# VHH binders against Ribonuclease 3 (rnc), part 8

Target 1, 276 residues: Ribonuclease 3 (rnc), of Chlorobium luteolum (q3b6l3)
Amino acid sequence: MEPLWHKLSALPFFSSRPEKWEGSGAPPSLTAFIRSLFKGKALSLELYATALTHRSMVHDTTAPEITRSNQRLEFLGDSVLGLIISEYLYRRFPEGTEGELSSYRAKIVNGKSLAGFARNLDLGIHLIIGESADQQRIRTSTSTLADAFEALTGAIYLDRGLDAVREFIEEQIIDSPAFEAMVSTENNHKSRLIEHTQSHQLPPPVYTVLSEEGAEHEKTFTIEVSCNGRRLGRGTALRKKDAEQLAAEEAMGALERALTGDVAEDTPAPEETGRG

## First folded at step 22 (VHH)

Design ee3 (from dd6 with T57E)
Fold by ESMFold2, fold request of step 23:
Structure ee3 (fold): chain B 276 residues (1-276), chain A 118 residues (1-118)
Amino acid sequence: as target 1 above (276 residues)
Amino acid sequence: EVQLVESGGGLVQAGGSLRLSCAASGFTFSDYAVGWYRQAPGKQRVVVASIYSGGKEKYPDSVKGRFTISRDNAKNTVYLQMNSLKPEDTAVYYCAKEIWSGRFYDHWGQGTQVTVSS
């Protein structure tokens, strides 16, 4: 019994795919696409071909030898993706509650979000879909794209392990413009500030308690945040975590102004006045 | 116990080169990203190079083109080739075991001093 990859490689689809990518004119061959995911490194192509095989290929009369689709890889990939995103959230938000972490994970790992990431990869044009199926509807379907993204994740895990999944997910999800919105709210500017520093390869933010005032069971905290040696924000609240969020909010505002070219910064104290 | 032992530091003239090495033990090296960090006097420890197990490298702009990280998974060793060194590169350099390359680390060594004279 021949492996799925050999059966697929005998089909006209694989042999007729273009081997050269010229931008919007023609997509790369499936082999070229898979190799592009890991900067040209050789991989087990059978797993990736399976990950991109839609269930409409099973029982397609033009390819009766194909008996499996991406469904089992999707099943595995769902768990792998959940694990990897949970691991990231756990480390990114050390003060986050289980409920907060679960909420972030749900925003990241849902069909709509995963389909969006799949679209950024142009995954739809690489899907292997049965000839009798509605090609355009399936290639653009939210559920089809989300399932393929999960199946691809499962294939990466089986072929190369968890660190390769981290590399892939970092590029496709963590570094994406949409990620900040998924893990931030107005009241979670600390996470925005951390992502900013990591994206720019800067030191992590440093939070310093400047003062604690009040009765021993009703204290007010004033906290300052600095980035790369520059003081950027300050907050005062009844809880340390709330004060830190306020400080981070001010810091994000300052950084956003600096990105647009604003010039407001610390002003040195005036020199001593003359004595006359 | 996780151990990371840096070596190869020293005094070098501006414009010169050094190669740092880090021997890792106590974990499955090929399952993790690893990185090089540095800490100058009075400053925070900052990443200067990191690499996923599969070889994808990351660098801040301050060292891009001058520093090269590499790893040998069979020898549990990570390297940092530092070229065109400048006085501002003077720091203690640390090797680190990372989760998510260049973002989180949970272990680092005692460091090796690099001093670049003008």
Scores: ipSAE 0.560, ipTM 0.849, lowest interface PAE 1.4, mean pLDDT 82
Fold by ESMFold2, last read:
Structure ee3 (fold): chain B 276 residues (1-276), chain A 118 residues (1-118)
Amino acid sequence: as target 1 above (276 residues)
Amino acid sequence: EVQLVESGGGLVQAGGSLRLSCAASGFTFSDYAVGWYRQAPGKQRVVVASIYSGGKEKYPDSVKGRFTISRDNAKNTVYLQMNSLKPEDTAVYYCAKEIWSGRFYDHWGQGTQVTVSS
C-alpha cells in the first residue's frame, strides 16, 4: 500500500507546475503552505496532502492507484472541531446557558462559516482535485472548502494533538475579525471586553460599583469598568449585572471609536485626491 | 496532583538578564499550553508570555522583544528568558498550566521573585 502523497507526487499534473519537486516529492508551494501552519515545525507532509485531496481523486480514470481522499479525515475533524469549539465556549461564557452555547457553536461550526475560514487560508488553491473534475467549481465550492477545513483539523489532531488544534483554531477562527460578530449578543459585552484584553495580552477588566441609590427594592447601580489603569465605560441600571453590561458596551464602543477615529484622521490627502 | 515549581528569580540591575525555569508534574505536559504570569504589589496577575505545545508564542507589547518563552516537552519544563530588564518588571513570576494559551488557566505555582534595581 503506497502512501497517498507518493502517488500524488508521481502524477504528470505535479510535474507541469511552475514550482519544482525538491527533496520531499511534493510541490514546493504545497510544502510551503503546510509548513506555514506551525512556525517551521516539522509536519507529516503525507497526512496533510491527504487532508487536501478531494474525493474526485478516488477512482479517477487517470490515476486509478489513488484510493483514498480526505473524507475520513473530515469525519474525524468534524468531531474534533466540535469538541474544541465547545471547550472554548464553555470556558469563555461561564454564565452562558446550554442553549446559548449551542447557538454560538452552530454559528461557528457550519458549512458557510467553515468555508469562509477556509477561504481566508486560500485552501482552494491547495486542493488536489481529479483531472476530469471541474477544477474551478470544486475549488470554490462551499461544501468542498468546509470539508477541507474539517479534514485539515483532523490531520492536525492526528499529527500534533489537541493543543495544536487549539493553536490552529485560535488563529483561524477565534482571532478572526468575523468571530466577534458570531458571538455578539445583547448580554455578552462583558465577555467581548475580556476577549479584547486576552487578544492583546492586557490585564482583565475590573468593575467597580461607584454608587447605589434609591429604596432597596428599586436601587439603581452605577458601575465603572477599567482596564490597564484606564477607565473605559460606565453603566447605570436596576441590576448590577445589567449595569456591568452597559459599562462594558460603552467600553467596547470607546475602543472601536479610538481605532476608527485614529485611522480616519490619518488618511493621506493624496490618496483621497486619487480616488475621484 | 498538578505541581508547577518556579526557579531562577533574584535581584538584578536594570538592563540585566534572568532566565526563569518551571518544572511541571502531575499532568501530560505536552497536551497543554503553558505560560508565565507576573504580579506586582497591588496589581492584578497578568500574562507576560505563553506558548502552545505546538509552539505558537504570545507576548504583550510591554515585554515583546525582551522576553522569550520556550518549552522542553521531554523534560516537562518551561523557560522564560528575560533580557533588558526594567524596574517595572519587578514582580512575583508564576508558571501556569493553561487551556487556550494566554486565555484560561487551571493551576499556577508558588511564584519566584524578580527584583530589578536601578
Scores: ipSAE 0.515, ipTM 0.838, lowest interface PAE 1.6, mean pLDDT 82
Fold by ESMFold2, look of step 22:
Structure ee3 (fold): chain B 276 residues (1-276), chain A 118 residues (1-118)
Amino acid sequence: as target 1 above (276 residues)
Amino acid sequence: EVQLVESGGGLVQAGGSLRLSCAASGFTFSDYAVGWYRQAPGKQRVVVASIYSGGKEKYPDSVKGRFTISRDNAKNTVYLQMNSLKPEDTAVYYCAKEIWSGRFYDHWGQGTQVTVSS
């Protein structure tokens, strides 16, 4: 059977030449979109076309030779995405419990979140959907978009390997505005401090136990964090991990205040009364 | 079995240039991100350039515009072109095999000394 890409490229929708320039309001062609993912030619455009092929195409009379949709790529991509996000979370939150890491992963790799990332890519306009299907409903469907995102991830993996998936996921998920909210808790301040030091070429934070006080079942730890030789925060808790988070929280507050300069808070003006 | 061997370091005057090379072996080079790190005496090792296997480059602000990382997957080699060198760039420079470019590493080499005289 002829490769899917060749059959798809003969269809009217797909036969546009790659666009050289973006016109106002006109989206990139499918081929231009695929090639833009890594600023180089993909080894097989067929994989990406399959990843964007909705199941409604399987019985479409305009392309009777198409026998597969993106479902197998979605299956593979689901596992690849889970692996890659788990790997990132494991490394970013070395003090995180399995429960905390699982919670973060669930927030990131659920259908609603993945559909949101797919919408940021305008993935819906690139879906290949059967002519008899309800085009607008399918292109905006949460499940369709999430499946396509996973299938695209699977295609990237097969075409270019895991490091390319990391590059893609970094750009689309990790660096997105939504990501911090998905992993933001009072218990991740150590990770924020590490990111701050890395982004500013500062040495990594150093945590020092200042004291351990109390009876064994009521023992508390006081921990201080310093950055670049400067003492920035302290925390006290029943667990060293928790005391470190509190120290990091204070350190982040101090660093944010110093970076924004001194801020004096003026008292609000008195309210104008309704007497009169 | 993973080996990363840096070369090209040396003494250079401020304003000068150096090109570092790193020969990689013992792993499938084209499957991994790689990066350059540096460590000045008494300081911690910090990243100065990193590159995904597909070629996306990342730099901290302190070297952006002066340093350029590149890779040759056919030769299993990563390079760091350092221009407009400053005394503050004096450090041991390390090549590293990375996971998540510029964020985490698995292995680094022995390092090569770069000394920039004022």
Scores: ipSAE 0.557, ipTM 0.857, lowest interface PAE 1.5, mean pLDDT 81
Fold by OpenDDE, last read:
Structure ee3 (fold): chain B 276 residues (1-276), chain A 118 residues (1-118)
Amino acid sequence: as target 1 above (276 residues)
Amino acid sequence: EVQLVESGGGLVQAGGSLRLSCAASGFTFSDYAVGWYRQAPGKQRVVVASIYSGGKEKYPDSVKGRFTISRDNAKNTVYLQMNSLKPEDTAVYYCAKEIWSGRFYDHWGQGTQVTVSS
């Protein structure tokens, strides 16, 4: 019995015509690409191929056997992305309001952003596009790339489950430089600092109240935040929480500078997401 | 109910090795990331290893090259092989059910004491 993968390799879908790879090397085959994405743990190559199949293929006379595009997977992937990103944001920002979380999600899960992530993965070169279609336009299209990313996410979900999606999204979105920018607000510096320290395997930030000054009704708090025994920032405000945020804000700048030199030894434990 | 039971801790000399085990129950083990954490006296709990369901591993620099996390889904068990142990590795070690490997956890075990003597 010829291994199922031989049958898959015979599928014209996997013959990625070498489009002009701007990279120094030949673009990996679709199979190689899929394998690379999942470190060889892809269970269903067909799903992933489908995820990368543009709708133009469905009506392509050269490939009458192709009856499905990535649209269904896109649909699913959209929901999965929404869930996964929401889940992350909910946990990442325990003090975040619904409005804030929604705003973050909207910044992350939109066509433009997703297309950006897709470009980082070079999904465009791996798209299966009908021969009669405008190849270049489609491969570079924001909507097409976003759809492909969603579809890919959907495929991962079906193939490997939510944890695999988390892994994928962590790598492609959460760890991306763009993510921090998307979730950066004036009021989430503490969270940002935590994330930053975690991502760089630094100890968790420690906030210390240096002083409480003023009358009971007008107390001013001065708070210092330190990481790995080093003072990173200080903030003063009428509220302790605000002071902490200010301290964290200052610290973020310092950490970015420090990370170029001293790798902290321990990564802080994740915060217990309180059973809301 | 989610249960995590750590074992394998003990006293070991510097340079020695230990293998920790964590038996998980009460959830679909294969669907979740799991991790090992440690907490030294007076210090915060920190992650020492994490592994996705798919097998992707994460380590902080402090233990990288010395510690290895592995999982056996058939046994619902996660392991931590600790080599070249140092006194600074002395801590209570916890296993955790994670959501987002090394980032968030839902449940902890009771922990197992690891003491590394100089």
Scores: ipSAE 0.873, ipTM 0.960, lowest interface PAE 0.5, mean pLDDT 85

